# Designs tried in a protein design chat: VH-VL binders against q0aze0. Part 151

Target 1, 268 residues: q0aze0
Amino acid sequence: MKIILVNNRFKENTEKKAQEIAGQLSALNVEVIIDNGLDEPYAGTVDFIMVLGGDGTMLRAARRYGQRAIPVLGVNMGTVGFLSNIEINELAEYLPLILREEYSLEARMMLEVAVFQQQSLLTRVFCLNELLLRSNSPRMLSFALEISGQKLEPYRGDGLIVSTTTGSTAYSLSAGGPIADPQLDAFIVTPVASHIINKRPLVVSPEREISLHLLEEREAIIGIDGQIKMDFGAENRVLIKRAPHPLLMVNLKAKPFFTSIDRSLQRQ

## First folded at step 7 (VH-VL)

Design B9 (framework fv_inotuzumab)
Fold by ESMFold2-Fast, scan of step 7:
Structure B9 (fold): chain C 268 residues (1-268), chain A 121 residues (1-121), chain B 112 residues (1-112)
Amino acid sequence: as target 1 above (268 residues)
Amino acid sequence: EVQLVQSGAEVKKPGASVKVSCKASGYTFTNYWIHWVRQAPGQGLEWIGGINPSGGYTTYRRKFQGRVTMTADTSTSTVYMELSSLRSEDTAVYYCTRDYEGTYLVSPDYWGQGTLVTVSS
Amino acid sequence: DVQVTQSPSSLSASVGDRVTITCRSSQSLANSYGNTYLSWYLHKPGKAPQLLIYGISNRFSGVPDRFSGSGSGTDFTLTISSLQPEDFATYYCLQGTHQPYTFGQGTKVEIK
């Protein structure tokens, strides 16, 4: 068996813990590849991905490996989050189940984001939570939203979020979007702090294509899962659609979504 | 073995343009950003901008916007930085450097040897 | 722009000395996920900069263990526990969290 350990070197002492776990796995005849985010994603065949950290580390793992249809387990290392399934102090208990492939999988939709300059593709990325379009200055944006060929009235405001259902509890929630059951597949389209036209969040079929472009030159950015940032100008267009493969998340331990989100909301 | 090899020193007159190259080897060229950093005599290091060779996406420091252009040739694994409307203040050693992350400048790890650009009348 | 200030601007030291260099940013370098993109570089005249420390405290491959980094938020430190002859150089911190990315002004470590 070959396992990728994804860890976050930008939090203190996580590399030492990853090395300890790699040693434990090697003692059980498991080949381990450590991905700390600094190098290219491992290109070889792997059987399982273990993510050591919080939600941010899982988002990075999903971006790097989510389209490969490999089981991904989130292991929490002290940070409260929605994307982990077990705690680090539980790993030894669950490791035999992992090695025997005795777990269930939950499919989570992902976004495919393609950024164009006119007809030329500039970049293509995948993400688990959302794409954010926002102004990078105090001036509001004027932009066009098209859903599967249907052109909506122009938007005016600070920006827009296009989110998966998994992303409904991330930035979309902060912008006033609905909480969605992650078992549903849908795009959630949430406006950001509209100052001119108060637009409602939209919940649309994941089979739809969403496109965005600026209607006038402004200083704007697009953000992917809060990790990738790109300048976005009037010459650019972004196309968002359902990614070809969902992220396959490992369930070893029951984690009720609704009670988890309810507890989290009470803390804010 | 990762290696970034830059073009040789240039002497230019004010108002001219200079184009510096950075040839990469020892890794998958399209998987890493290349950033450019300069150091003027007696000054510290200054970030200029970067390019993602996959797709050609660029980001530039505002003070260089309109004067700097970064391009990549994937067939030769080479990145170019062109700086136009040169001034005496542009006299500096220019470095290319490699970085994996596309969002932040995470840890530019390998650097070219540097290219001295002198702008004098 | 996020300003990055190093202290001291220069210092004189002998082989075997403990050297401490500080780096202060005008705002927090942690992103929304708690990642901090602060790195330290060694630079010698006529040579390319060399990565020493990234993510506050992680030594880059091949970097001797006498180099260590620490800090959080806006205040960061590079420590060289026992200065060696090859360590006489200028040191730079880099914040890679906020565009435009900014370097400190540098700290020159000179022979006494």
Scores: ipSAE 0.299, ipTM 0.705, lowest interface PAE 5.2, mean pLDDT 88
Fold by OpenDDE, second read of step 8:
Structure B9 (fold): chain C 268 residues (1-268), chain A 121 residues (1-121), chain B 112 residues (1-112)
Amino acid sequence: as target 1 above (268 residues)
Amino acid sequence: EVQLVQSGAEVKKPGASVKVSCKASGYTFTNYWIHWVRQAPGQGLEWIGGINPSGGYTTYRRKFQGRVTMTADTSTSTVYMELSSLRSEDTAVYYCTRDYEGTYLVSPDYWGQGTLVTVSS
Amino acid sequence: DVQVTQSPSSLSASVGDRVTITCRSSQSLANSYGNTYLSWYLHKPGKAPQLLIYGISNRFSGVPDRFSGSGSGTDFTLTISSLQPEDFATYYCLQGTHQPYTFGQGTKVEIK
């Protein structure tokens, strides 16, 4: 068996913990690749991905490996989040199940985000949580939102979030978006500080496509999962659709989403 | 081994343009952003901008907008920074650097050796 | 722009000394996902800058154990537990969380 350990480079002692776990796995005749983000994603075939850290680390792992149809286990290292399945102190207990591949998988929809300049593709990114368009100044943005070719009324506000259901408990939630069942595939379109007070979030079919562009010359930023940033101007357009492949999240431990959601939110 | 090798020193007149190259090796060229940072004499480090070799997307610091152009040649794994309308204040050592995250400048991990650009009348 | 201020601007130290450099930002460098893009670099004249610490406290590959980073939010520290001859240089912190990305003004560590 070959496992990639993805550690949280922003967490103190994360590297040390990854090395310790790698040693333990090696002692069990498991081949281990440690990915701390400094190197390119491992290109070889692997059987399992173990993410050590919080939601941020999972998001990075998803972007790096999510399209490879590899089981991804989130191992929480004492942080609050929604993307970890077990705690670090539980790893030893569940390790035999991992090695025997006795676990279930939960498919989580990802976004495909394409940024264009006129008709030219600038970049394409897959992400687990959300795409954010926001103003890079104290001034509001004016932008157009289109859903499957349907043009909505021009939007004025600080920005807009297009989130997966997984991302519903991330920035979208802070912006007033609904909490979504992670077993549901859908887009959540959440306004950020709209000048229209009663502007409501939209729940959109994953079969649709969402496009955004500015209606005026303003400085804006595209944010992806809070980790990737891009300048966004009047010459740019962003297209969002469902990624062709979901993230395969390992479910070793039953995690009652709705039962524990209040507890998790209270900790934030 | 990751390496960034820059072109040699340049001497330019005010109003002229300079184009500095940065050849990357030891990694997949299109997987990482390349950023440019400069250091004027007696000053600190200043971020200029960055380019994604995959697609050629660029982002520039506002103060350089309109004067700086970054390009990438995937066939040679080389990134270029061109700065126009040079002024004395542009005299500096210019560095290219690879981004840790492969996107915006967040934690540059490898740097070129630097290119001195001198602007004088 | 996010202001990044290093302290001190310069210091004199001897081999074996404990050296501490502080970097303070005008706003939190943690993003909404808790990631903090704060890095430390060593720079010698005529040489390429070298990454020492990334993500506040992680040593880059090959960096000696005597270098360590700590901090959170707006306050960060680079510590050299026992200064070595090769450590005399200028050190910079970098915030990569907010655009435009900004460096501290640098701290020159000179031989006493």
Scores: ipSAE 0.000, ipTM 0.452, lowest interface PAE 14.4, mean pLDDT 90

Design C1 (framework fv_ragifilimab)
Fold by ESMFold2-Fast, scan of step 7:
Structure C1 (fold): chain C 268 residues (1-268), chain A 124 residues (1-124), chain B 113 residues (1-113)
Amino acid sequence: as target 1 above (268 residues)
Amino acid sequence: QVQLVQSGAEVKKPGASVKVSCKGSGYTFTGYYMYWVRQAPGQGLEWIGVINPNSGGTTYNQKFKDRATMTVDKSISTAYMELSRLRSDDTAVYYCARVFESGSYYLDTPFDYWGQGTLVTVSS
Amino acid sequence: DIVMTQSPDSLAVSLGERATINCKSSQSVLYDYNNKNYLTWYQQKPGQPPKLLIYWASTRESGVPDRFSGSGSGTDFTLTISSLQAEDVAVYHCQQYYSTPLTFGQGTKLEIK
């Protein structure tokens, strides 16, 4: 058995803990590859991915490995998040189940984001939560939104979010988007501070293709999963599609989504 | 061991072109974006552009867009930067640099590995 | 373009004393979506390429000694060397990677007093 151990070396104590866990796994005849996020993703075949950290570390793991159809387990190192399943102090209890492959999988859709400069593909990125298009200045953006070739009226405002259902509780929620059942596959298109009256969030089929480009030269940026930032200008176009593979999240214990989100909103 | 090895110093006349090479080793060449930066005497560092070694996609500093061309040859893990219509104020050390983290087009990571530099002197 | 301005242009500091180098950007390099400052510091010794020291304004690169630290947010940034050593003699450059074109400060030359 070969496991990738993903950690964030800059979070307090995670590097030391990752090496400790790798030693424990090695003693059980498990081959371990440690990925601290700095080098290229491990290119060989692996059986399982264990993510040590919070939601941010899981989002990085999903971008690096999510398209490989490998089970991914979130192991919480501190404050509980939405993407972890067990706590670090529970790992020893669940490790025999992991090694015997006695767990269920929950599929979470991902976005495929392709950024073009004129007609040339500049980059392709996969993400779990969302793409954010936003103005980088006090000026509002004027941009075109196309859904499966259907051209909507020009959008005017501070920006737009295109989110997965998993991302419905992230930035889309802050911008007024709906809370979505993560078992559903859908794109959620949420306006950011729209200037136009009656612009509302849209929930569309994950089979749709979404295209964005600026109608005027403005300082704009696209953000991915609250982590990646890229410049976006009038020469750029972004195409958003459903990624070929969902992220396969490991369930070792029940985590009730609706009561968790209800509790979180109550505390806000 | 990651290394970026650049071609040797060149002397060119105004109006000529220069093509600087940068050979990567010790890592997967197509996994990391490659940047080009120059340093003229007394002026500090100046960014020329970035290339995706996998797709060949490029982004240029507008100052160099009409004269600079960045390319890659994946078979020999080598990136190239050609600067045409040279002027005396193009005299500088030209560096290639690899982006800090692997993956997609990231402008949100710094340069971690640098080539040794190539001195280009433009004189009549 | 975002203009990066360093101060001072040159600085002489005694061994064991604190060295402070400042960097100002003409526009904020703080991205509020991820709460990161897109500011990095490089060390450059004569005849060598720049070496990464600090990124995201305050994160120290692996292998860089603890005496180097970065601070600041938005438009005002500082590189601090808490106890100067002989090997720290170099030119230090700040850089923004918030917006293209990527831009660098003019450099600060650090020497032993």
Scores: ipSAE 0.478, ipTM 0.779, lowest interface PAE 3.4, mean pLDDT 87
Fold by OpenDDE, second read of step 8:
Structure C1 (fold): chain C 268 residues (1-268), chain A 124 residues (1-124), chain B 113 residues (1-113)
Amino acid sequence: as target 1 above (268 residues)
Amino acid sequence: QVQLVQSGAEVKKPGASVKVSCKGSGYTFTGYYMYWVRQAPGQGLEWIGVINPNSGGTTYNQKFKDRATMTVDKSISTAYMELSRLRSDDTAVYYCARVFESGSYYLDTPFDYWGQGTLVTVSS
Amino acid sequence: DIVMTQSPDSLAVSLGERATINCKSSQSVLYDYNNKNYLTWYQQKPGQPPKLLIYWASTRESGVPDRFSGSGSGTDFTLTISSLQAEDVAVYHCQQYYSTPLTFGQGTKLEIK
């Protein structure tokens, strides 16, 4: 068995724990790769991904490895979030199940985000939570939203979020988006400070495509999962689709989403 | 002028690994993505993956994600493609190819320059 | 994945005559934003790597003779050689770079009749 431990190199506690866990796993004849974000994603075959940390670390892991259809376990290390399944102090208890592959999987839809510049594809990214388009100045943006070729009325405001249902409890929520069942596949399109009073979020079929571009020469940025940032201008266009592969989240411990949502939100 | 020079032909047994090199010259090596494509005898072309020579970032065809490893040595402007667990159907000419555009994360662009190809033969 | 299908698999054309090769994609490779088709044609001679001929479906690469032209949009594309020359004997490949994985047609072998 080969396992990737994903942690955050900037969090000393997770780094130390990753090394400790790596040692434990090695003693059990498990091959371990540590991904603390310093290097490019491990390109070799692996059987399991263990994320040590909070939601941010999970998001990074999802972007780096989600397309590979590898089981991903979130192990919380004292943070508040929605993407961890067990606590670090529970790892020892569940480790035998992990090694025996006795767990269930929950498929979470990811986004495929394609950003074009001028006449060419600039970048393509898979992400678990959301794509954010926002102004990089105090001035509002004017931008076009198209859904499956249908052109909506131009948006004016600070920005727009296109989120998965998983991401519904992330930035989209802060922007007034609905809380969605993570077992549902859908896009959530949430305006950020729209000039239109009571502009409502949209829930869009995962079969559709979402396109955004600016209608004026303004400075904007694209944010992905709050971790990737890139400049976005009038010569850019972003296309959002459902990723071809979902993230396979390991479910070792039952965590009722709806019964715990209020508790989790209160902690934030 | 731009040149991509690949390593020589390889003969491997099934289950073995092969590592093909591609040296770029005549241009800024780290400024252009390097793609890998192969062509089985008498067949069409098949995309393997792409690497950013500057950062080392890679994207693989899912078909090869478990067996292909792309790397670079910037100091000698050389890209490498290693394919493991070789099978007979991996017999092909392997090409490195430079993207048409530079300076961006262009995953999907035409290839303007190609290496001469490296024949990899897998036979028992 | 986008499947690229060329037709014919092979053809023979007399010197000085027009050669036509078709390429179909399983889905559109036209991007509505820039109205460009992410389609490329390559020429490959025996023992050589492919050579870029046409990109964006209809733009000739520098140095490519005028007799080569690309046309089409969406899912149907055509490479035309207006007057076949002896040096044009080769295998021609179409490729989409609209989305990953990048995919190629099976190739078309062009010979002199």
Scores: ipSAE 0.007, ipTM 0.458, lowest interface PAE 11.5, mean pLDDT 89

Design C10 (framework fv_ragifilimab)
Fold by OpenDDE, second read of step 8:
Structure C10 (fold): chain C 268 residues (1-268), chain A 124 residues (1-124), chain B 113 residues (1-113)
Amino acid sequence: as target 1 above (268 residues)
Amino acid sequence: QVQLVQSGAEVKKPGASVKVSCKGSGYTFTGYYMYWVRQAPGQGLEWIGVINPNSGGTTYNQKFKDRATMTVDKSISTAYMELSRLRSDDTAVYYCARVFESGSYYLDTPFDYWGQGTLVTVSS
Amino acid sequence: DIVMTQSPDSLAVSLGERATINCKSSQSVLFDSNNKNYLTWYQQKPGQPPKLLIYWASTRESGVPDRFSGSGSGTDFTLTISSLQAEDVAVYHCQQYYSTPLTFGQGTKLEIK
């Protein structure tokens, strides 16, 4: 068995724990790769990904490895979030199940985000939570939204979020989006401080594609999962569609979403 | 103008290692991914791997994951590809190649500039 | 892995005549979001590295003569030289950069008849 441990090198506690766990796994004849974000994603084949940390670390892991159809386990290390399945102090208990591959998987839809400069592709990213388009100034943006080629009325506001159902409890929620069942596949399109007061979030079929571009010369920013940031201008456009592969989240412990959502939200 | 200049031809015995260098000039070396490709005599091209000269991050063809090592020396704008445990079927011309666009996801662009190639001959 | 297959392996064409080289991928190299094909054509002359000719299946690299054109989408692609010139004698390679590992066709040797 080969396992990737994903942690955050800027979080010393996770780094130390990763080394410790790596040692334990090695003693069990498990090959371990540690990904603390310093290097490019490991290119080799692996059997399991263990994410040590909070939701942010999971998001990074998803972007780096989500397209490989590898089981990903979130191990919480004292943070509040929605993407961890077990606590770090429970790892020892569940490790035998992991090694025996005795767990269920939950498929979570990811976004495929493509950012263009005219006709040139600047970047293509898979992400678990959301794509954010926002103004880089105190002024509102004017931008066009197209869904499957259907042009909506121009948006005016601070920005727009295109989120997965997984991401519905992230920034989209803060912007007034609905809480979605993570077992659903859908886009959630949430306006950020829209000029139109009654502009409501859209729930869009995962079969559709979403396009955004600015209608005026103005400085904007694209944000992906709150971790990738890039400038966005009038010459740019972004296309969002369902990623071809879902993130396969490991479910070792039952964690009912709706019964725990209030607790999680209160702590954030 | 952009140039990639590789090291000279190598003759190696089976089991040995070879390290090919590729010096970039005429562009920001750390701004473009560097690819390594080889071509056996009379054969097609084969991708070995890619390195980010800025971060040192690498991605390898699984075929070479255990034998190939890509590195860079940013101070001299030089990329290196080392292949170990050489065998006869490693005989090929080895190329370094630059991606088409700076700052792009490295899988999204073709190779616009190539080194002149380095012949590596593996024979007993 | 995406397998690239060129056809023919070699061909001879008279000067001034059209040369056609085909390339097939085992799976689509079309990026649906922008409807672009991650397909490249290279020209390689003896003793030289490959030279970029066409990218995105149909876009000519700067400096490439107009007689070279690329077409196709999905899994079937074609490189066309409308009027073969003496300097066009070379091996031509197709390559996909849609996903890793990056893969090339076996090459097509083009000669003058």
Scores: ipSAE 0.008, ipTM 0.482, lowest interface PAE 10.7, mean pLDDT 90
Fold by ESMFold2-Fast, scan of step 7:
Structure C10 (fold): chain C 268 residues (1-268), chain A 124 residues (1-124), chain B 113 residues (1-113)
Amino acid sequence: as target 1 above (268 residues)
Amino acid sequence: QVQLVQSGAEVKKPGASVKVSCKGSGYTFTGYYMYWVRQAPGQGLEWIGVINPNSGGTTYNQKFKDRATMTVDKSISTAYMELSRLRSDDTAVYYCARVFESGSYYLDTPFDYWGQGTLVTVSS
Amino acid sequence: DIVMTQSPDSLAVSLGERATINCKSSQSVLFDSNNKNYLTWYQQKPGQPPKLLIYWASTRESGVPDRFSGSGSGTDFTLTISSLQAEDVAVYHCQQYYSTPLTFGQGTKLEIK
């Protein structure tokens, strides 16, 4: 068995803990590849991906490995988030189940984001939560939105979010989007501080293609999962569609999504 | 180990073009963005542009957009930067530098490996 | 364009003493969503390409001695060498990678007193 162990070496003790876990796995005849996020992702075939960290580390792992259709387990090393399944102090208890492949998988849709500079493909990125288009200055944006070739009336405001259902509890929620069952496949399109009174969040088929471009030159950015930042100007266009593969999240321990989100919202 | 090896020094007349090459080795060439940066003698560093070796997509500094062309040949792991209509103030050392791409955009990471530099002298 | 300004242009420090180089950006290079400052420091010795020292304003590159440290946030950044060694004589450059065009400071030349 070969496992990729993803960690964030910039968080205190995560590199040391990753090495300890790698040693324990090696003693059980498991081959371990450590990925600290700075080098290129491991190119070989693996059986399992274990992510040590919080939701942020899981989002990075999803971008690097989510398209490989390999089981990915989130192991939290602090406060439990939405994307981790077990705590680090529970890992020893669950290791036998992992090694025997005794777990269920949740498929989570991902976005494929292609950014063009004029007619040339500048970059293609996969993400688990959302793409955010926002103004990077006090000035409002004016931008065009197309859904599967249908041109909507121009948007005017601070920006727009295109989210997966997994991302419905992230930035889309803060901008007034709905909470979606993560078992559903859909795009959620949520305006950010729109100055057009009839602009509401849209829930559309995940088979739709969504494109965005600015109608006038402004300082704007594209944000991916709240982690990647890209300049976005009038020469740019972004195309968003369903990624070819969902992220396969390992479920070793039951997490009641609806009661968890309900408790969270009572505080916000 | 990771290396970026650039072509040798060039001497050009005003109005000519120069094409500098940068060969990557010791890593997956298409996994990293390639930047081009220049430095005039005794001066600071100036960014020319970036190319995605996998797609060929480019972003240029507007100062160079009408004269610079960046390309790649994936089969030999080599990037090129051509600068046309040369002027005397284009005299500089030209560097290639790689930036980690893997699952992120070029603005997310710093230049981690640099080529040795190519001196381009423009004089009549 | 984001303008990067370093101070001083030149600095002479005795061996074993602390060296401090400052870098100011004309606008914030902090991305609030990930709480990262898009700022790097490079060391350049005569006849050599720049070498990465610090990224994300305060993260040391692998193999860089711990006498080098970066600090600051938003628009004001500092590179500190806690105990200068002879091999540290070089020009130091700050750079922002928050927005294109990518821009560098003018450089600070560090010399032994």
Scores: ipSAE 0.419, ipTM 0.762, lowest interface PAE 3.3, mean pLDDT 87

